VH-VL binders against p86728. Designs and how they scored, part 6

Target 1, 153 residues: p86728
Amino acid sequence: SNLQCKIAGGGELIPIRTPEYRAWVPLGEVGLNVSDSKVLIFAARSCFGAHILLQNNAEDFKNAVYEIVIGGMKNTRSGIRQCVGCKFDEWVKDKALNCRFFNYFWISWCGDEVWVGHGYRPPHNRILRYKYENQPVINAASVRSESDTYWAL
Key: E = the ipSAE of ESMFold2; O = the ipSAE of OpenDDE; V2 = 0.75 times the mean of E and O plus 0.25 times the DockQ between their complexes.

## First folded at step 4 (VH-VL; framework fv_ebrasodebart)

Design t22
Fold by ESMFold2-Fast, scan of step 4:
Structure t22 (fold): chain C 153 residues (1-153), chain A 120 residues (1-120), chain B 108 residues (1-108)
Amino acid sequence: as target 1 above (153 residues)
Amino acid sequence: QIQLVQSGAEVKKPGASVKVSCKASGYTFTSYGISWVRQAPGQGLEWMGWISAYNGNTNYAQKLQGRVTMTTDTSTSTAYMELRSLRSDDTAVYYCAREGYSSGWYFDYWGQGTLVTVSS
Amino acid sequence: QAVLTQPPSVSVSPGQTASITCSGDALDKQYAYWYQQKPGQSPVLVMYEDTERPSGIPERFSASNSGNTATLTISGTQAMDEADYYCQSADSSGTYVVFGGGTKLTVL
């Protein structure tokens, strides 16, 4: 299947770091606006626990549309949940992250489902899918991590 | 060594305000959130709200919205909780607690507690 | 508002297994956490994310969360385990933290 929805960003990846932040870093504050996009492609170098928040409202960090966790539970699982810090609605065994080099990931909310995959070629290497009936509009995104994480967004 | 040290006991009259402090040490203050939890004498734990030490964003319990304000001072690694329009049933031990390291939400280190007594 | 229900009291003899339950609709979607509180002291985290034990907490502590009920289990209960135990989770939306009413564990 072909993913034709707009990818966030201007083709260049923006470097940021979250050194064990418990605070969310809004992507809008680092120059990446996702409000008119349906796909995010990014890279992360991390030992474990890279979190991406898809938000209806950029100021709301507790009640998100989706929280996507890459390499959670000490880099053993990746999952999707409709709330921050709750049980996964969908998850997969996945040693997604690496301490020494960047791995690429993509997230798509094109259409009525959210999809997550490895790499930079959606929909290749899809690992997770979840459908939210009457999904709220995704206007913002934020990142956080459980360990020192370098991002390219 | 991670520690949260709170200000001393307070005695207030109904209608007054109280501001409790919580000084953090032994970790990077801006990397964690601080929650406030109170406990009336002989009663259970009641969550009051949370503040990010990174950006100052807050989330308050519905029952306390409009009466509580949480702030931080990153230069002194201190969190504050101010409760206004005090009532006799606000008499409690007030705890600050660090939101712990996890893919979920929990409190791994707690302050020693501050007794606030509101006399009728 | 979301509610977590615990029995007010549980009594066991030394060496017996104590089970403390925590029930609420939100537990189907939210993780459970457990705290121990002794008189005059701050709460101490004893279990997190349903089943995980912090370093320094004895192996006799274990926990589970199935459906709408989370359970803290203390095997080979000792006198030092006598305390109030609180479960904690979040409301169904994950926005607000919720504590159970607490359970007094008596070991005699």
Scores: ipSAE 0.246, ipTM 0.718, lowest interface PAE 3.2, mean pLDDT 87

Design t23 (at its last look DockQ between E and O 0.65; V2 from the best seeds 0.00; counts 0 for: pae E 6.7 > 2)
Fold by OpenDDE, look of step 5:
Structure t23 (fold): chain C 153 residues (1-153), chain A 120 residues (1-120), chain B 108 residues (1-108)
Amino acid sequence: as target 1 above (153 residues)
Amino acid sequence: QIQLVQSGAEVKKPGASVKVSCKASGYTFTSYGISWVRQAPGQGLEWMGWISAYNGNTNYAQKLQGRVTMTTDTSTSTAYMELRSLRSDDTAVYYCAREGYSSGWYFDYWGQGTLVTVSS
Amino acid sequence: QAVLTQPPSVSVSPGQTASITCSGDALPKQYAYWYQQKPGQSPVLVMYEDSERPSGIPERFSASNSGNTATLTISGTQAMDEADYYCQVWDSSSDHYVFGGGTKLTVL
């Protein structure tokens, strides 16, 4: 169960804005540490392209990472990939985001799989699953977006 | 409508420098990066580098390291590309392009190009 | 540095289907993007993320990827489609862009 692992986020609102597509905002810089957690709950208000990066090293955005894309391809799909900007390893058709309202999501790396779901209640409303060969240790997380996006953690 | 308008053609001597401008309009300038791509006569497209209009971060092609400098002016929504120590094989049409971003990075809007001729 | 290889030229008769290939080791991992360039003009994005068309691009343009080869397909090729076509990837390891060598499409 995803709830067997410690949850980061979902308890308070931490406003984050990501207006520029190349700039990652480390969640640690806004007071959210995921190093001892295996589940991340967050909300996003966005037209398209909310990206969450799970990192081994907070300063490394290329190695030992998973990128979760919510509402990618103009809010038509969501997916998981093992490197930034790479082809999705797993994806689904998904109009996940809303320009006007915050939608909640969760990501879990508690077991031997990465899970993504809608809402704030893992493991319900699961939309993505990916089994890795070698799970990297995740010590940090960052966010960025393809459009002006507001985040809540 | 989104537009990238570049400065006019340049004629330079070998060893000189050239600075090409690219004025962006129709979108939030600081939300997108700008890349520069050049094309020698009768040749293919060659990527030169990108710059973030948000924080000024740059990444240049290995071939041009030390010889190229990209900058932005957010007050005028203008990107600049300076190429130094010009030589004849730098003769090309130089394009600025907005970095489109979806699942990956591409070039969704292009300037009209600037011809830079290097001749003795 | 990633390398993308395209045939230098492809010829088709009007109404036929043109296929332009782009091969590279990066393509199983990275999306391919395609550009059309007519003489004296700037490149125009015609396909992105392997198979998506920007607004304004005719439906006769399509793209696919299999293994390390991306393919741009133009069905019912018209005279106006005569142009140079370039594939492009973003290399995640170097954060660089890479273009193919380009393919001249001639409509006979």
Scores: ipSAE 0.763, ipTM 0.921, lowest interface PAE 0.8, mean pLDDT 94
Fold by ESMFold2, look of step 5:
Structure t23 (fold): chain C 153 residues (1-153), chain A 120 residues (1-120), chain B 108 residues (1-108)
Amino acid sequence: as target 1 above (153 residues)
Amino acid sequence: QIQLVQSGAEVKKPGASVKVSCKASGYTFTSYGISWVRQAPGQGLEWMGWISAYNGNTNYAQKLQGRVTMTTDTSTSTAYMELRSLRSDDTAVYYCAREGYSSGWYFDYWGQGTLVTVSS
Amino acid sequence: QAVLTQPPSVSVSPGQTASITCSGDALPKQYAYWYQQKPGQSPVLVMYEDSERPSGIPERFSASNSGNTATLTISGTQAMDEADYYCQVWDSSSDHYVFGGGTKLTVL
């Protein structure tokens, strides 16, 4: 299966650092707009706990449509949940992150599911899928991390 | 080793204020939030609020809005909690606790507690 | 805001199994965390993420979270387990922590 939807961004990758967990970095504020896109591709260098929030409203960090956690539980699990900080709705065993090197990931809300995968060529290496009841409207995204993390988005 | 060391016990009159300190060591102070939790004699734990050591953002329990201020000094790795307009029912042991995250928020390290007694 | 309800006390004989419940509407959506507090001491984390045990906590401690109820279970209860036990969740809507009222475990 080919992932044919629009990928967020354009031009150079945007470097971001998230050293402190409680602060979200809104991607729109650093120049990455996801409102017309269905796919996000990014890289992260981190020991564990890279978080991506897909939002209906750019100013709302409590009523996320989806939160994706890469390398959660000290780099042992990755998952999808429908509220910030709640139990995963779907998860897999996954040692996704590396403290010394960037690894690539992708997230898709193209079609009738949310997908998450490794690498930079969706839909290859999909690790998670979650089927909506209703297709979400995602207008914004934000990132944060459980450990000091460098992002390229 | 990770350690939170709090200031000593205090005795206050009703209407006064108290400021409790919490000195952190053994970790990067700005990477973790600090919560304050109190416990009245014979009572349970009551969460008071949290502060981010990264940017100073706070969130206070509704019961304490307007009476509590939490701050940090990153140069000394110290968190502070000030409670104003003290009443006798503010008599409690006050704990600072470091916020941990693993799929959800919890407290991974606690200070030794500071007894604050409010009496006439 | 969210509320967690615990029984005020639980009594067991040494060697028996103690069960401490924690009930609340947040529990289906939020992870439960458990703390032990002995008199004159700070709380100590004894279970996290519903059922995970920190290193250094004896294997006789276990926990679960199902429906609206989380349960801390101590098998082979010892006199040193006498303490107050608190459950806790994170309430994502308010960005607040919520503790249960606490349960005094007595080992007779």
Scores: ipSAE 0.068, ipTM 0.707, lowest interface PAE 6.6, mean pLDDT 89
Fold by ESMFold2-Fast, scan of step 4:
Structure t23 (fold): chain C 153 residues (1-153), chain A 120 residues (1-120), chain B 108 residues (1-108)
Amino acid sequence: as target 1 above (153 residues)
Amino acid sequence: QIQLVQSGAEVKKPGASVKVSCKASGYTFTSYGISWVRQAPGQGLEWMGWISAYNGNTNYAQKLQGRVTMTTDTSTSTAYMELRSLRSDDTAVYYCAREGYSSGWYFDYWGQGTLVTVSS
Amino acid sequence: QAVLTQPPSVSVSPGQTASITCSGDALPKQYAYWYQQKPGQSPVLVMYEDSERPSGIPERFSASNSGNTATLTISGTQAMDEADYYCQVWDSSSDHYVFGGGTKLTVL
């Protein structure tokens, strides 16, 4: 009860598209508020490099809480980092994305750990887990990609 | 074929300004940033600053703050770097470079360079 | 702002292994990138994200990044590998790109 893991958006997925490069798309600007949530479930169709930013402040893209990379390094690795664009703090070999089909993923920050998995049934198929001793409150999220990416968020 | 083609060599007097252009082709211009990197004769590479072709955001090296301005023209897929109040120690080859992004930040394609000579 | 230190020169005989180091406090947290520059030419990316090799770069090029030191290794070094080599990191705290001072590789 005191550790309820609320899913963002209530189950309706919002379609968006990101081209490659630095431009972050704030999820709040496309109608998805994560401020009272602890889990994000989404789908992506992409050849490689789907990035999710978990933020304390929606206007701060540099000093985020976490950057989660799905199918980074040309769709060979997925990882978690506390520093945007830095070395992964945790990573796994993972051909996560597909150029032709949507694949589902989930991210959970319930408690003081961040978890990442395949599919739409957290905590099943977890691939990454990273513990932050003094995790800041996550109030916002943004996405960007290394290649032309279609999202359902 | 991805290419960055820069404007020709310039000779300037101290105190003048120079504006170098970098025309991109073979990719979606607005999807990548452009950095400017210079190299004085016989010296190493020195980063000057970066501009996003997507939204025009810039970030400049501290030592050049107030003297450099970077801009883009998306209709011509061209990036510009203007350096003001030129001194003799600004003599260098100036490169534009496309900011590649995989899981970190690097430069995957470079322009041919523009020699700027500052002399009286 | 981060600083990267490289030896100014390295010499090897043809067919020998060349090792070029790049040291700095940013390297435990930042990916290293390597560029080759031949006289009168623009730099060319030869290694990215510590140890990844771009398409078209010979397999004899490899790299690593551990502790405070990144290393570019060229096995079976050839005359065509003579060039200046630069390491690079991106400093996340300032959003600045930082280059090492460069290493001139001579194949004698």
Scores: ipSAE 0.538, ipTM 0.839, lowest interface PAE 1.8, mean pLDDT 89
ESMFold2 (binder alone), look of step 5: mean pLDDT 93; pTM 0.944
ESMFold2, look of step 7: ipSAE 0.056; ipTM 0.673
ESMFold2 (binder alone), look of step 7: mean pLDDT 92; pTM 0.942
OpenDDE, look of step 7: ipSAE 0.606; ipTM 0.871

Design t3 (at its last look DockQ between E and O 0.56; V2 from the best seeds 0.00; counts 0 for: pae E 8.5 > 2)
Fold by OpenDDE, look of step 5:
Structure t3 (fold): chain C 153 residues (1-153), chain A 120 residues (1-120), chain B 108 residues (1-108)
Amino acid sequence: as target 1 above (153 residues)
Amino acid sequence: QIQLVQSGAEVKKPGASVKVSCKASGYTFTSYGISWVRQAPGQGLEWMGWISAYNGNTNYAQKLQGRVTMTTDTSTSTAYMELRSLRSDDTAVYYCAREGYSSGWYFDYWGQGTLVTVSS
Amino acid sequence: QAVLTQPPSVSVSPGQTASITCSGDALPKQYAYWYQQKPGQSPVLVMYEDSERPSGIPERFSASNSGNTATLTISGTQAMDEADYYCQSYDSSGDYVVFGGGTKLTVL
């Protein structure tokens, strides 16, 4: 169970705003460290395009990363990929986001697979799963958005 | 409505520099990147580089490294592209384009183009 | 830097289906985007992320991707569709934009 892994976020809500831009905001800037965790729980209020980057190195946004896109393609698709902007390795049709309300999500990398789900209770409501051949160690995380997005972690 | 309006045509001598402007309107300027694309007469599109209107980060085409500089002025919502050490094969229509957002990045709005002619 | 290859020209009769291909080694990993350019005009985005159609683009425009080849398809081709079409993508790193050489579509 994903609940056996240490969880980052999902506790006290820390508001983070990302503008409508590709610039990453490291979660470390708000005091959230994922290095000892294998699960990230967060909420987002957004019209479309909430992106979460799992990183091996906090300063590297290209190598040894997983990008999770929630509500991509104008809030019609969610997916996982290994390179920013690249085609999804795994994706689903998903209207995941809401402009007016916060929706919760979770990401898990506890085992050999990366899981993504709706809600704040892993492993329920799983929507994505992908197993990478060489999974890097995750030591940091960052967020960005395609639209004005409010985060809570 | 979203518009990108570029500066007028330029005529330059070889070795000179040219600076083309691109004024954006109809959207939050700092929320989108600007790319520059040029097109020589009768030829295809060539990407020159990208600049972040948010933080000023840039990435230039390898071919133009050291010769091109992109800047933005957030107070006027204007992007600039300077090309130095001009030569005849720099003769082209130069476009600015807004980098739109989705799962990837694309050019959803374009300026009207600026003709830069380099001749002796 | 990556290379995208397009046929230099494609010809169709009105009402026929036109297909324009774009081939590149990076396309299995990178999305393809398509632009239409008419003489004396700026390029116009007609398809993005392999198969998504922007608002205002006629439904007769569609696109697909298979392996290292992206294809723009125009069904029921009209005279107004005569233009140059460019595919665009990124290199393997995603840092550099690459355009195809362009395809002149002629409606006979």
Scores: ipSAE 0.713, ipTM 0.912, lowest interface PAE 0.9, mean pLDDT 93
Fold by ESMFold2-Fast, scan of step 4:
Structure t3 (fold): chain C 153 residues (1-153), chain A 120 residues (1-120), chain B 108 residues (1-108)
Amino acid sequence: as target 1 above (153 residues)
Amino acid sequence: QIQLVQSGAEVKKPGASVKVSCKASGYTFTSYGISWVRQAPGQGLEWMGWISAYNGNTNYAQKLQGRVTMTTDTSTSTAYMELRSLRSDDTAVYYCAREGYSSGWYFDYWGQGTLVTVSS
Amino acid sequence: QAVLTQPPSVSVSPGQTASITCSGDALPKQYAYWYQQKPGQSPVLVMYEDSERPSGIPERFSASNSGNTATLTISGTQAMDEADYYCQSYDSSGDYVVFGGGTKLTVL
């Protein structure tokens, strides 16, 4: 991933919470606009299942560009898919999340591919990469979780 | 204990409508979706549609578009499925099922079923 | 995409391995799920997300999804496993739930 791409946010992290499964929480509605950015750095404290949706249209939760799952399948896998709830297009064994501590992650959509990694220094500790030919513009992002999750975005 | 309890059996004439209820208990109702699945006598399972108990968004099977309406009442933790313009081939056991969510979607708890008989 | 094909019936002797297949064009992209239904009862989830087993389901139940075919495998089949088994997935868009036609498992 290219570190010259703009990182979302103003350097301060916005705290939000998503309990067990429910509707997507649009990041724009909680004060984080990703429309002019290419990189998202965030932290999550969760037992399992932190989902990030990258969208062309903020109101469209079905035809998203990507759904990125951190610590899915009971905190055993992380993956990237071009649809909500479908099989991963790319995945890795990954015990990514922790019930008691925040772990940092980054997502980059610089160019026509998406990269995902651990930590807060992209492109270090990359775990996933997926190329989407003629990738739609990503103008919005939303989060949801499988278990009670605290985010810093 | 998670439980979905449905309304009792109905007998209807062609052209009538039926409204089946599904009362949820043992979990946070607004955190999960409810799907409706029917099964004609001796036949397989057929998905009818889904409703979010959080925001009321729905998605209906194409075959049933215009005839089915799904709603929820958050105050009573109850989901409803209304099917209009009933035909004899709508005779079936109608199930509600909670949509569980892990890395994908699945039906983890099912109601006991409601038999709807449509006959002339 | 819109169709999942299962054999209508499978017969095994007690203690044998039963194999039930489910074929569909969307299965390379969409997860497969399996439900058990006994006469007069509601379906029960026995496998989810291709190969995951819910708590309370015996370890002799396993499943896979490869290419365009998902398979439910029951090792050491018992008389109590006699039931109809339904596979479930989604159409290629992920918008619509699709069930297979069901397989009647007979344990003789």
Scores: ipSAE 0.551, ipTM 0.849, lowest interface PAE 1.9, mean pLDDT 89
Fold by ESMFold2, look of step 5:
Structure t3 (fold): chain C 153 residues (1-153), chain A 120 residues (1-120), chain B 108 residues (1-108)
Amino acid sequence: as target 1 above (153 residues)
Amino acid sequence: QIQLVQSGAEVKKPGASVKVSCKASGYTFTSYGISWVRQAPGQGLEWMGWISAYNGNTNYAQKLQGRVTMTTDTSTSTAYMELRSLRSDDTAVYYCAREGYSSGWYFDYWGQGTLVTVSS
Amino acid sequence: QAVLTQPPSVSVSPGQTASITCSGDALPKQYAYWYQQKPGQSPVLVMYEDSERPSGIPERFSASNSGNTATLTISGTQAMDEADYYCQSYDSSGDYVVFGGGTKLTVL
């Protein structure tokens, strides 16, 4: 029961490091393009606060975006919202991250909902889902973090 | 035990500068930001700005742009706030506060406050 | 610039429920936080992320954020709860911290 939508990437994993309180790192600038894709699978090693922004355009950090926060609030919650830093539209209690080990996550905007899950086999282990009335077309993604974070994308 | 200990009270003349220190203990200093908040006599709290102890990035309140500088010394786990061109209405208690971030910024631990009096 | 409006004072009898409001246009999209400040003391965080209680804060403290209004509620109010209470949130962009003007809670 795998998702039928295209998964971003499909080659060598791209290592990225985001120090805490750093500006967004556009994934296109490090060689990962999400245009024409509907699913992103990644790993992160972090104490807390891994942020992923899905964007209509790579230069848009305010409009037509989704922000997904994995392990927010000192690794106690994960959530989804349609603006950077605003109140979560949907969240769950979640201790998703580990300071010493990589954990896998996936995000899907396949269909008319945004889904988030653990592991590398979507749609298994889905932890969040939300349906927005106005869903932007997603052509770019960016990452940042609240704590020093290593990513594999 | 997480603790923020500030430098002692200061008396300054208008036009001078003041630099207040805030020494952190009981946590990894570079993992959290530090905000500065002031409170004039009989008044409420006013946010002055923020600094990351990790990389030194700052964000200052608009009305204080150009007059305030925030710095850190990671080797001593100490944050500093310098306010220049002091006026009588800068008389206040100045607090440092540790700032975490997830879905917003908030202040979970506060220093004891530093009274700065500006008098001519 | 964003504004958070609180009543200047609220009075309650011991054992009754106190409610302190905080109104602002950013509140539908931003979390609200609450601080208690007793005379001569530093503020203390008493509620965060709209409705969460830090460890060590009594269960009689609760909070909510609905529409343009955040509310701090203290049930079974005690004399020790007498203090100034500040709400805190952000401007609409989330880049600047905003405090309410403060509410003096008096327990008669």
Scores: ipSAE 0.008, ipTM 0.608, lowest interface PAE 8.5, mean pLDDT 87
ESMFold2 (binder alone), look of step 5: mean pLDDT 92; pTM 0.941

Design t4
Fold by ESMFold2-Fast, scan of step 4:
Structure t4 (fold): chain C 153 residues (1-153), chain A 120 residues (1-120), chain B 108 residues (1-108)
Amino acid sequence: as target 1 above (153 residues)
Amino acid sequence: QIQLVQSGAEVKKPGASVKVSCKASGYTFTSYGISWVRQAPGQGLEWMGWISAYNGNTNYAQKLQGRVTMTTDTSTSTAYMELRSLRSDDTAVYYCAREGYSYGWYFDYWGQGTLVTVSS
Amino acid sequence: QAVLTQPPSVSVSPGQTASITCSGDALPKQYAYWYQQKPGQSPVLVMYEDSERPSGIPERFSASNSGNTATLTISGTQAMDEADYYCQSADSSGTYVVFGGGTKLTVL
């Protein structure tokens, strides 16, 4: 809600592709640094399963602060969890992704809450919200997917 | 069709090493991880560890740390599991299994199993 | 050091509902998965992510995960369902895979 909620992404639209594989792609390695940011704006074209990892340490892919899943379960839900691959702490029915078109999304970790929404105008079209007491600092982000996914960040 | 085909049965003496192979077909090998799970005669399933066919990263069960090594050969779509310093309680059927996509760990396709017998 | 506890055996009459439980401290945070194993065969995935059924698994198989207990339910149990059933999850950190001790289902 203030000027300290700096935005990463949405400007340069850096193209990334994650084919059907389980390796994380660190955003820092493709030129997007989120270390001073509190909001990430991106677009994805995918049939299902776009995953965003918010990390305290860029090299730690297991003890992440959050894993956000967009269009999970065959593009039927999106959710937030405080661990990789565990149960969602919050989720919503959401046919978020499209095989043929890029859809925009935003993720905000400004303050002690993480928010997720559709579009490129946070906080409009919020779909998820989760409060984390004493949230660790988010210094890095990575992406992966369950299906062949094209990203613009 | 998706298949995981394992090497044949082995008989080893205590202190020896065994290396089991698992040849994958019918999918993009580098897109999925391979886990190894063993089962002693009449006993339950025990997870041994996992390897990424993409980058070769491994994660081994704590009990087997220092005795197990998992590798892949992407040119032949084959995963390997080598267990060293064999003991009689390592006698088991050893399975390779493909890690499924989505959330967390699950195994959608399994090899036929390889019986390893450790006896003096 | 995570543990998943299953009853060693469950017996049910043909046509009745079988219920197999799996208890563990990680289950409120981690998904449960279920495998069927018949003698001399490899395990077969029958349920994944708590309640999802793979293609080819009969509709009479269902599952849930609530609190510290995951449950596999087989309605209208048939003789062909006789097998060992294993639950599987992960430790609380999601780092290590954990299997339950297995339950022998007898249909008599």
Scores: ipSAE 0.249, ipTM 0.748, lowest interface PAE 3.7, mean pLDDT 87

Design t5
Fold by ESMFold2-Fast, scan of step 4:
Structure t5 (fold): chain C 153 residues (1-153), chain A 120 residues (1-120), chain B 108 residues (1-108)
Amino acid sequence: as target 1 above (153 residues)
Amino acid sequence: QIQLVQSGAEVKKPGASVKVSCKASGYTFTSYGISWVRQAPGQGLEWMGWISAYNGNTNYAQKLQGRVTMTTDTSTSTAYMELRSLRSDDTAVYYCAREGYSFGWYFDYWGQGTLVTVSS
Amino acid sequence: QAVLTQPPSVSVSPGQTASITCSGDALPKQYAYWYQQKPGQSPVLVMYEDSERPSGIPERFSASNSGNTATLTISGTQAMDEADYYCQSADSSGDYVVFGGGTKLTVL
């Protein structure tokens, strides 16, 4: 149950843009702090490759807790990995993103599992689930993308 | 058609520097990183480092830290690799290669290679 | 410092299955990739992310990564497959690319 799990943000989504192939954009630097949250709901308009980094330390982009990839491999799969660029611990065939329209997604790290789904009503439409024994505390999040991507976070 | 075209062969003396170019075409240059990989005659592949074509960030192999510099010119869609203080054991074919999707460390397209010969 | 170990050579007859192994401590956590290199030519990506085949690579090429060993398999091996094969991954930190020493495949 996600009854006791705080959703990040204040109800109005913050617009940001990540051009294709760039450095991580820390969400704290654009006004969204996730340090006391357990759920992130967001929307993305992108042809492919929307990456979300869940971090223990906001300054560490290499040794993250999770990298969640939405619409990776040219918008053919989405996955979860415990490091940047390493093997997916879990992935699914998923044409998740759209070049012309925003699609909604949610990520939950409430408890000792990370869950990912389509839409804005966790835990509905879950596509990915991964259990990390002794999961580090998630204090920060960052985004980047492989193609020009518009976010609402 | 995706293509990486490298500069021609070079002959250098020990202690000199060499700068190899890699001109990209057929894709959005700033969307992909470029790695440099060398191969000494009769030997295997050795990774030298990587550069982001978007922001110019680099990551060099530990063995070459301090001797190599990688740069890009986005106006000409060209990546460069400069190796300084050349030694005879730097004689190799030098390749540029485009990184794969999802920021994975693999290379889907390669340049034709540039032979650099270091001799007295 | 990180090492990927390949056998230096593998020999098969035409039509037989060739198997090339690649062993390293980072492989349980890092993807394996495979390249084919013919004399005087640039390497060509033949397998990526452990088991995925690029478009244009024949279906007789397949690969796996289990435990600390990645394997490239070529079924129905043809004379045109004769080449050096390199595995590639990253070190345990994911910061550096590592190539195996290469395997010469001979088809006779």
Scores: ipSAE 0.240, ipTM 0.747, lowest interface PAE 4.1, mean pLDDT 88

